# VH-VL binders against o60147, part 26

Target 1, 175 residues: o60147
Amino acid sequence: MLEKNKYLYIFRHIQTNQVLLSQGNVLKKTALFQLPYPLQKPVAPNGMRPAKLRKDHWVPLLKVEFPNESMFQSVFMQLLNYRKYRSVQPLTSDLLKLPIPVRRRKIMRQEVPNTIADLADILNKEKFPENSVRLQLSDKSDSEYADWPPSVQIDSEEIKLSRGFREKTTVDEAR

## First folded at step 13 (VH-VL)

Design vb4
Fold by OpenDDE, fold request of step 18:
Structure vb4 (fold): chain C 175 residues (1-175), chain A 122 residues (1-122), chain B 107 residues (1-107)
Amino acid sequence: as target 1 above (175 residues)
Amino acid sequence: QVTLKESGPTLVKPTQTLTLTCTFSGFRLSKYGVGVAWIRQPPGKALEWLAHIYWDDDKRYYPALKNRLTITKDTSKNQVVLTMTNMDPVDTATYYCARIRYYDSSGYFDYWGQGTLVTVSS
Amino acid sequence: EIVLTQSPDFQSVTPKEKVTITCRASQSIGYYIHWYQQKPDQYPKLLIKYASRSFSGVPSRFSGSGSGTDFTLTINSLEAEDAATYYCQQYDSLPLTFGQGTKVEIK
């Protein structure tokens, strides 16, 4: 039996630039557990995990299509690990020398690029078949945050957003 | 494909000013997370970071040489220029430009030019 | 500035042997260290970034490990083409600094 394609969605918080990974285009409340604890390296200026998932505050950053579950799971898990590992690292000494407001701004800006870079790094290591992975971005220019392997085909079309900041589907367009 | 290439004089007299140009392709120095650095290496010695410039025009210099160094970028030409004043024979080295990827408030040099040997001699 | 001290300065190794190069930082730098390979008369090339992440195209025989102050670059099975000088480099704090280098020669 031919396996169905699997989709990795990465969502970005519209205010804090925090990032959540999702299997499929529906963000689950359990995804909030991906965010680091307040005592760890902050991923947002306030370093806080939202108490509740407000879906209307999250927009798709990118979508990755995999031809099978194995590839999806491998990349998904590695991406989580990369983020976790990064989150437990101390801030650079240079960053610590900066005033708190400046530091917060820098931290806020880097989460999305870091995540995209992580994704590219993982895909470069996996050595998947050429054009076997399809990447679609909400902003095509975000692809420039990393160098991509031949296994990745970048879609020329950007993700279309619907109300609630989820991807527009054919059903949504028909409404 | 990312490429960088250094250009400038290969011979400089003492007290003169060295001007090196790094011409690059395969990336834009206007995008977040990208920079260009200059690193030198005296013959038979270790690498020494001199300066770098990021997409937002943030410039950093090696402190001991800060008063002698100036780094600038021309995004439209895909060029970064390094000037070093009051050259001395001790500054004889191969000078490299390299791309910096900014990541997690840090960075690494992922692509390098071939380097250009600059000799300071009377 | 942060001082990086590599060990050893030089080693001559037989092909297929394991090579270990260490880099010690004068202070804790987390995982903000990178490794470069420079072959004779060539420009340095990135091998490992952030202590343990292999750069694209780097053979699997190269690996990095460590955190804080002590870091290691390992070549699991040395190839003739691996004759080079290897450098660690930190980006925890400015100025950016390199180790003094470790020269690996083939016996």
Scores: ipSAE 0.895, ipTM 0.952, lowest interface PAE 0.5, mean pLDDT 93
Fold by ESMFold2, look of step 14:
Structure vb4 (fold): chain C 175 residues (1-175), chain A 122 residues (1-122), chain B 107 residues (1-107)
Amino acid sequence: as target 1 above (175 residues)
Amino acid sequence: QVTLKESGPTLVKPTQTLTLTCTFSGFRLSKYGVGVAWIRQPPGKALEWLAHIYWDDDKRYYPALKNRLTITKDTSKNQVVLTMTNMDPVDTATYYCARIRYYDSSGYFDYWGQGTLVTVSS
Amino acid sequence: EIVLTQSPDFQSVTPKEKVTITCRASQSIGYYIHWYQQKPDQYPKLLIKYASRSFSGVPSRFSGSGSGTDFTLTINSLEAEDAATYYCQQYDSLPLTFGQGTKVEIK
């Protein structure tokens, strides 16, 4: 009944604004491997990947409900591919002119808007039925990072902030 | 859903100041990720970026024209205004406003207005 | 200032044939290049962003490739409505610049 494979959970780091994707409402330690080191930033003693998953440092960013696992898997894999494709690109020439601390902050601040834009780009290319995908955000103004197709219904209620997501068991119908 | 429209005079005399207004709908300049740009195209020639303004009031100008250009926004009216001083016949062009989308430290123009031809003569 | 040089300036192509348009940057610009289509008397429309990502609603016959300094826009099977001028645009560094354009017409 409760097939969490139909939900995409996206977390944000409270300090760095880095983003992690999850198919469960709680982050697993292996999620940290989604955070690559920048290929063109030579000096970062710890890189952009934390050494350990501190679950109290990761808060809900958004949740997406898909009608079935096939749609979820397609979108989830595309999001990972978008991030990987972005991570192997050179930084812009203008960004490289900035002092390293400023540059690092700008790169990290972009992960939330970049991820939301990637999600919207994927959903705009998919041919999903109108209102078939429900999006819930912790901050509804974050929807402004992208344009959403008719298939996406943005939930009027924000996610209440916590160190994880709440599971709503009464909303799922048996098969 | 996203629309932009240019308004302003279509004929100006040399030395006059051109003021163009971009009125847009379907988005706001209140969160990072978007801005509004002005791009012109002389008849039969290529596109030329003039200026853009982002949600955080960050402003960028084409360097050779910086002293002639001013870009401002009014977020309550969903408007962006370009002022270009000391107009010359070589400035005759179709002027477009476009939404610039910020992504991965770069930007592209995803939605454009219909453009307005500004002729500088007399 | 980064110069984008498109080739060819003009191309007359038989319907259903493949069209290839190149854009060469005067320095490496990563994947920070975008492609636009401008039909006669129309405003430009975004086709491809970040070298290879199609914009929503763009027909699948349009594709982009390349990185660094050499980029291509491909129309796999030319249709009559594809007669237009095509522009590349970079934002690796300010000022934002466009290529000079490539006009494509039906032979």
Scores: ipSAE 0.776, ipTM 0.880, lowest interface PAE 0.9, mean pLDDT 86
Fold by ESMFold2, fold request of step 18:
Structure vb4 (fold): chain C 175 residues (1-175), chain A 122 residues (1-122), chain B 107 residues (1-107)
Amino acid sequence: as target 1 above (175 residues)
Amino acid sequence: QVTLKESGPTLVKPTQTLTLTCTFSGFRLSKYGVGVAWIRQPPGKALEWLAHIYWDDDKRYYPALKNRLTITKDTSKNQVVLTMTNMDPVDTATYYCARIRYYDSSGYFDYWGQGTLVTVSS
Amino acid sequence: EIVLTQSPDFQSVTPKEKVTITCRASQSIGYYIHWYQQKPDQYPKLLIKYASRSFSGVPSRFSGSGSGTDFTLTINSLEAEDAATYYCQQYDSLPLTFGQGTKVEIK
């Protein structure tokens, strides 16, 4: 058996901007457990965990191609750790002074940029070979949320699928 | 590569208005997550934040200086301008512009200009 | 406004020894604290963000820790090039503030 490239798929909720990570191009029900358990505070920073996975509510945000499983697993685990570390912190004092509706909107707007910044921070610290990691976004302007290391090649084409990902390898394309 | 550079007068007289321009490259202020700040450092003293402006034109000023400070941006020119009125010799300092990165409702300064020393004397 | 108090104000340390710098906030600030290095006659450079996350290109000998009100910057094995003044900075609430600085010198 030959080593294949590994993909990280990241989805965004269309209403709440919550983010889910996936090894596969389709979300599994268990992905919902990545979301924090409902917070005791009346204004959860990233919203509540939905009771069920509504696949029509989750759209592609980005995908990352790694040359091997070791690199994928390292980045995937670190992304989960970054989210967990952030999720256990109190909200800033200034954020808590805002009216609840304003506070909720600010919190909702942050999760996508925060996730992209986390990914870039991890990749900047990893000493991966130049151009070894391919990044494709649904909106290329989202790459401006962070500075990318030389290891990252940003695909010029946006993800065109509105509800999922379809991987197509060069081997399959060439046939 | 991200760079920032301060420009403006290095000598001003008391009561005059100081205008400093930060010209930057390697990023744009049109997208979420970035801003430009002004921080000063009197000779031999600690750093003092003055103001910052974010991508969405949100502007914040150090309260004690708020009536003396104005910060504006021109995203087409990649510039941020600080105006400080009624200069006094105590305002003699090195003035830095820096990129402020917004993350998790907070911010930090990841790239700094070289700084420009502004001396206030008659 | 939040006051950040660093200690010590000054350290003279033998190369390869451990340096510890503390920053205490006048109120709880979560992890919303960042550390900067300013070498003599240079502009500041970011070292650590959000209490413990190293900035890209920062040597592994630098680390940060702490939460709430008490934070620490550690240099595990001091190098000659680490002679500098170190500042903590908070953005839990405006006005954005820096500590008074800790000057670290060799010897």
Scores: ipSAE 0.784, ipTM 0.889, lowest interface PAE 0.8, mean pLDDT 87
Fold by OpenDDE, look of step 14:
Structure vb4 (fold): chain C 175 residues (1-175), chain A 122 residues (1-122), chain B 107 residues (1-107)
Amino acid sequence: as target 1 above (175 residues)
Amino acid sequence: QVTLKESGPTLVKPTQTLTLTCTFSGFRLSKYGVGVAWIRQPPGKALEWLAHIYWDDDKRYYPALKNRLTITKDTSKNQVVLTMTNMDPVDTATYYCARIRYYDSSGYFDYWGQGTLVTVSS
Amino acid sequence: EIVLTQSPDFQSVTPKEKVTITCRASQSIGYYIHWYQQKPDQYPKLLIKYASRSFSGVPSRFSGSGSGTDFTLTINSLEAEDAATYYCQQYDSLPLTFGQGTKVEIK
């Protein structure tokens, strides 16, 4: 439990593909503060920030093991900053030309890849020791959303955490 | 490691069609967030985007040249092909293919080929 | 199309001096601008992405800043190997466009 401080978990919402960062394998309610305030209805998928954390609405995207908590914290904060910065930038002109439903779909689809790309970007900059960072993905193909530095070792096994932050069962693996 | 390499004729006659092939490695053009673009550079001049193709086969062309350009991909061969019809001496340039990394509904060219000089001359 | 205008077109700089290149967009493009370095007889290489993010392997002396319409590429201390033409490029809207380039020579 003490060593959980060096583990970054990234979760995605099953409907909106919103991304939450977590220190440890269990999302805390406070993680919702990572999401912007809703414009209207504060309920996903219509809202930006759900009023309550529904564990069953979030699935783990990836797990990152850092050598120590300090490295974790650095990367964690940078990830938040990247996301925040991106969120306050205007959308591309081309995106704005699209119908709202199409635009929304595109935005929804890019959040996970963007987050993964951010992670890789940050890790590329940090220049951690070779193979000092262990990356485990729920879907191995998600690693292709970015180029990873030598500091990152991609685990051959997929993350065992599933929806609701529970361990995958045989039934879950078959789905 | 990501690599791209342009191949095709280095000499084309006016009115002929140029066909260039970009062969790449280190990535697959089937996953979200990846594309391949063609950019050219006339001798001593600036860079000019021509076309690109994304993983989902979305194709875009420089408007002024759209009627002359065709871009296709063969994911199984890790190749992207650009055809440009009705070549003119003004089209003499070094042609580059580059990988596009798609990010935040935008993109950048993170890896480039060495380029191939195509001369259009009678 | 979005026009990117770089300034200056050319500059000759002594090693160890600071180099500043500006890129102005004809319209606001947020942070969707990138910088490339092209050395003589070489292909362009990505330096800075999205205005301020250094690409992997890029020396720390290179930095980018700006948002909206005005962007800057800075070389904090010019090295001899930095002699090149630098281009800004926008991906806010199609067609993708480049600046006209800034040639940096070493005195």
Scores: ipSAE 0.885, ipTM 0.941, lowest interface PAE 0.6, mean pLDDT 93

## First folded at step 15 (VH-VL)

Design kc6
Fold by OpenDDE, look of step 17:
Structure kc6 (fold): chain C 175 residues (1-175), chain A 120 residues (1-120), chain B 106 residues (1-106)
Amino acid sequence: as target 1 above (175 residues)
Amino acid sequence: QVQLVQSGSELKKPGASVKVSCKASGYTFRSYWMNWVRQAPGQGLEWMGWINTYTGEPTYAQGFTGRFVFSLDTSVSTAYLQISSLKAEDTAVYYCARGTPYLSYGFDSWGQGTLVTVSS
Amino acid sequence: DIQLTQSPSFLSASVGDRVTITCRASQDISSYLAWYQQKPGKAPKLLIYDASTLESGVPSRFSGSGSGTEFTLTISSLQPEDFATYYCQQDYEYPTFGGGTKVEIK
């Protein structure tokens, strides 16, 4: 039974490119608490944590299959830690020169590549068995954001998930 | 071993205040959020809210705003629940429980509970 | 808020019996459901998480199943120590508990 919970899904916001981690292919509403700044209005486009999860605003970024739940949990927690660490780092001089709204947008644009890089770094340090981790991307070109260790096998097929949800159905494909 | 140890039973009069403590050990305190759950005598479990142990941000369930305050002392890995202007209906056992909004692993560790009795 | 309805509220059974408790959610919560056991004067104990995953240290006679809106906790062979109150809990949204099911000795 412990082998069941071995999937990591990462979603990105279609407008802000913020990222959410999920243990399932259905996002929890409470997943929004991964975002640092709560705000009811305006919504996510301003780079804040929206009050409500709009599932249709989140698309799959990647899916990772681990050999077991223990490995999944370890990587999941480390990813969160990496995010926290990044949030407290001093801003670069280039960012400080920008107006606050522009700065926030720029930082959010980096969340996707940063998350991918974090994942690769974590997996490199974990030294899992060769080809024991399966990585599937919604866009295969996103794999270029990092160097992947031998433990990672990148699938040739891209993710076929609907926004914020399970595998695409015929109805989803028609939308 | 993961352990949550709460403060002892409290007997208060209406209008008074109480502060319940929950000391965590055996794990990284800031890695899990702390939940508070209320259980009135002979009743079921009621989620009161949680506090982000990393940022200190509290979230209160409906019905637990105003008189209820979550706080932390991270230096001693302790979470606190303060209830002000106590009412008779606040008589209950209060639990702290470890969890996270990011994962669905349930509340895997609980304090032993703190009975708060409000009586004139 | 998501409402969880447990059935039955009370259940009388004997040692060795197969016991099934149902939890119904007011909306689809995927597999984001946990089961707890609580004995009198004690804190709840986690039994099952993610609808069907057995918590470490919990006897294999406990099992969970279901997804979406219907969930079940099963005790394959009731033991003397299993007489307690059981709660389901969802964390798809802000956590809520079911009303509980008290399993009593027949």
Scores: ipSAE 0.805, ipTM 0.905, lowest interface PAE 0.6, mean pLDDT 91
Fold by OpenDDE, look of step 16:
Structure kc6 (fold): chain C 175 residues (1-175), chain A 120 residues (1-120), chain B 106 residues (1-106)
Amino acid sequence: as target 1 above (175 residues)
Amino acid sequence: QVQLVQSGSELKKPGASVKVSCKASGYTFRSYWMNWVRQAPGQGLEWMGWINTYTGEPTYAQGFTGRFVFSLDTSVSTAYLQISSLKAEDTAVYYCARGTPYLSYGFDSWGQGTLVTVSS
Amino acid sequence: DIQLTQSPSFLSASVGDRVTITCRASQDISSYLAWYQQKPGKAPKLLIYDASTLESGVPSRFSGSGSGTEFTLTISSLQPEDFATYYCQQDYEYPTFGGGTKVEIK
């Protein structure tokens, strides 16, 4: 059986640094529901859920290749749970002292490192086979946000992007 | 195993209200969103909307705003569909279906459906 | 909303036949498409998700292919239990269903 769904893409918003998890290299519009702060007419810089998905506003942060779909699903769901958990945690006194816009920006800036750290933590706990998980980063420096377990092989190659920040595929090249 | 069990068939008069229940079991209720799908007699499937089982936030498809209300009782892992001011055109089988907006796994579990008949 | 157009609406076939159903999306939905089977008086059953991934427990005679705007459900050898109505569904956007394809016995 072909293990098609073994790739995790993590996208970040180019302006807000908000993070979206994706099963594929193309974000679905409903991926926006991952964001905790819905608003009917939100502005992305305010840390709210955008009303519409602008593909050009989201760039790949990293790509993870898992040995199989089961592992992918497990990690994906755990990442969502970690995010949910953080969203319900009380804000620190330091954050509460900040103006709301500043506070929101600061929180959003933490989403990328937090997500990376979460991923590493989850993978550490999962104890996958050595070098069984392949990690590609758009920015290699982002790997420094976490200590990676032996199961993770960090690829030296960066994610290749096509139009719309999609990963380049042979099909895309033919177009 | 994953199961969605819906309440029984309903016969209502125009203008009345109905509340359909969908009880989930065999999985973590709050981990998947609950969708509602309508199917009029002899017609196709129509997505009505979904409810975030974690936050309780409902989203309604176009044409299903106003008289349709999604709700939850998380303590018993149950989702509800309430239809008010029933019309003859509301006669249909209503399904609850498990899904997620984050992944493309389809609606992998369905209730058995609840027939709502609106007749004078 | 994204419209899904299925073709044909009705299909007559015999046991053992290769059956192909097409679903066309009004816009590019990548691979975010599912196929369902529904028998009379029963709830739909998921067959394929993510355009080509077979749902657990579904016979291997079912397969899905396609991406972007054109998708296909194929039954390699139609079995008696396969006479039903089939629906495609996209979840790239808010979910929408195709109009359905009724596969009838010839």
Scores: ipSAE 0.805, ipTM 0.907, lowest interface PAE 0.6, mean pLDDT 91
Fold by OpenDDE, fold request of step 18:
Structure kc6 (fold): chain C 175 residues (1-175), chain A 120 residues (1-120), chain B 106 residues (1-106)
Amino acid sequence: as target 1 above (175 residues)
Amino acid sequence: QVQLVQSGSELKKPGASVKVSCKASGYTFRSYWMNWVRQAPGQGLEWMGWINTYTGEPTYAQGFTGRFVFSLDTSVSTAYLQISSLKAEDTAVYYCARGTPYLSYGFDSWGQGTLVTVSS
Amino acid sequence: DIQLTQSPSFLSASVGDRVTITCRASQDISSYLAWYQQKPGKAPKLLIYDASTLESGVPSRFSGSGSGTEFTLTISSLQPEDFATYYCQQDYEYPTFGGGTKVEIK
């Protein structure tokens, strides 16, 4: 019995460039828990989570289609782990020389390319079957942030955005 | 095999405190959040809140603030629920359950439950 | 908080019957819904997650459908071991449970 395809969406905050992983094209409210909380010690260098999820502040960065749940789950969990790992790494001397607000902004600017690079690295290590994973980007040029393995088929078309910057689907058209 | 084993039943007087433990095994403890669910006798399931096993950040549902405290001992993969100033209405079975706020996979593993009885 | 309303609260059925339980959400929760089975004196057991995905080890007679605000749990052919209370649960926001549906033997 064939499993249904699973979709990993990665969203980017339009102002802070923070990144959220999503199961599907609709961000759950609790997705914000992926981001550091204010009382976290030590203080997270890459900013804090907003109090509320404003969907209109998040735009799709990329979409990954997996043929089964196991592949999806593996990649999703690894992405989270990569992010956790980065959060505990010592800051470079160059960053430490910067004022805290500037430092945070600089770190946040790297979240998108880092996430894309992480995804590529994970997929390279997993060695999934050729063309078994489909990648679609909101900006095709973002694919240049990393080398993709043969398992990844990059879609020539970019993600189409609808109201609230969610991916436009056939369901949305029916509404 | 994923297992959550909770501490035994408790009988307490009003005003006392109780601490329920939930020991996890068979998986990476810090990779999943621990949820607490209350079920009063003959009643439905009520989500009390969760704790991030990685950071220790607790989140409490409305109605479960103040007297309820989630904590961890990561060295032994154990989550704790402490209830202070116990009331008769706190009489219930308390469950710990594994989950995550990042994915919609439900609570895929549950403790066996801990009955807390508050009686004068 | 998101409210989940299950219907019916009680259901009498016989072995072999097709059973359908409905869960209505107070707002659109996409597919972020799970179904649980609970037997007396036991912890709940996950049956379905993401509205329609069958949990590993759960018999294929169980199925879930729906999205948005309307969801359904179906047991295609009720077995003796299926008499229990069933709960829906959403995790679009902070988790909440439905009121439960007790499936009793007719």
Scores: ipSAE 0.849, ipTM 0.923, lowest interface PAE 0.6, mean pLDDT 92
Fold by ESMFold2, fold request of step 18:
Structure kc6 (fold): chain C 175 residues (1-175), chain A 120 residues (1-120), chain B 106 residues (1-106)
Amino acid sequence: as target 1 above (175 residues)
Amino acid sequence: QVQLVQSGSELKKPGASVKVSCKASGYTFRSYWMNWVRQAPGQGLEWMGWINTYTGEPTYAQGFTGRFVFSLDTSVSTAYLQISSLKAEDTAVYYCARGTPYLSYGFDSWGQGTLVTVSS
Amino acid sequence: DIQLTQSPSFLSASVGDRVTITCRASQDISSYLAWYQQKPGKAPKLLIYDASTLESGVPSRFSGSGSGTEFTLTISSLQPEDFATYYCQQDYEYPTFGGGTKVEIK
C-alpha cells in the first residue's frame, strides 16, 4: 500500500572523522570508493582512502528517515555530488602552507561538519512537507553545524549504538 | 532515455588487439561508473571490472589485470575496453553496464553487447 | 571473492505456475543483492535490487526476499515472456554473479 520509510545512514571514522554514506545499516565494502583517490596516483596506505573497510572503525554519525525512496535517492545523490565537487577543488593557500600530514588531517576532519552542512543545504532547497524528514544524531550538538528547515524534525534522543546502526544480540551473533 | 550503444562485432586472429566502445546518452555520464561484463558462448555473466567516469580510475576483477584496459573519453560520453594479445578464450560477448559502487541499485542499463570472435 | 550459488540450475514449469529461485552467498551480504533476467541474444535486464525493491517497469508478479546469505526470487504466476535465464548478483563488495537459473516450458 504505502511506500515504506527509507533511511540514510551516515558513518564517521573513529580516528580520521571521514564520512561514508549508506543506504543500509551495514556498510558495503565498496563504500570506501566515496573517499577521494586522486587521478593516476597509486593507492597509498596513509592516503585519504583506507586500504580496507574495518567495520569496527566506522560508527554512527546520523540517520535520516525519509517518507519514500525518491526523496532518499535525491538527497543521497546530491550529497555525493557535493563530495565529488570538493574532491577536485584547488587547495587554499592556507592549506598549502601546512605540512602534508597536518594538511591531510585538517581536510579529513572537515568531512563531518561539511556533510552535515551539505545535508541541511539540500533539505533547505527541497520543499518537503513540514516534519516529513526525521533526523537522529549520535551527538545532538552536531546539529549546530547547520540551520535546518521546517521539514526536518530533529529527534530528541541520540543514537545509542556505539558500533554500526544495528542492534546485536547473542542469537544474532550466531547467524 | 538512458542508452548505451556499443561498437559492432569484431573478428580477430590470435595475437591481435581490439577496442570496444560504449557510448552513453540520456544521463550525466560522470555521475555513474561504467562496468564491463563478459559472457562466453553458452556461459554465465562475469564481471570484469569498472571505471570511475569522474576520475578515470579503473578497477579490474581478478583475472583481468593483464591484457584488459578500461579507458574513457568524457567529451563524447564514451567508455572503452581494449583487449591486447587476443586469445581464443577471449571469444565472448562483452557488455558495458551502468552502475555505481555507492548504492545497491544494480546495473540498470546495459549496452547491446559486442561479440568478439578470435579464430585462427 | 563472494561466491553466489543459485538453485536450481534448471527448472521446467508451466504458464501460471509459481516459481521460486534461490541464491546463497558465501558470506553475509546484508541486502545487497540484485536479480536479472536474460533472454537469448539479449543483454540482461534488471528486475530487483537491494534484495526486494522492484525496478521500474518490472511486472508486480516478480518479487524478491531475503537477507544475509539466503535470497529468493519469486514469480507468482509464470507468463510466456518469463521463460529466460535468471542471475543473482551481489554488490556488497566487487560484483559477482550467480551461475544462473534457466526457466523453460514444461
Scores: ipSAE 0.644, ipTM 0.847, lowest interface PAE 1.6, mean pLDDT 87

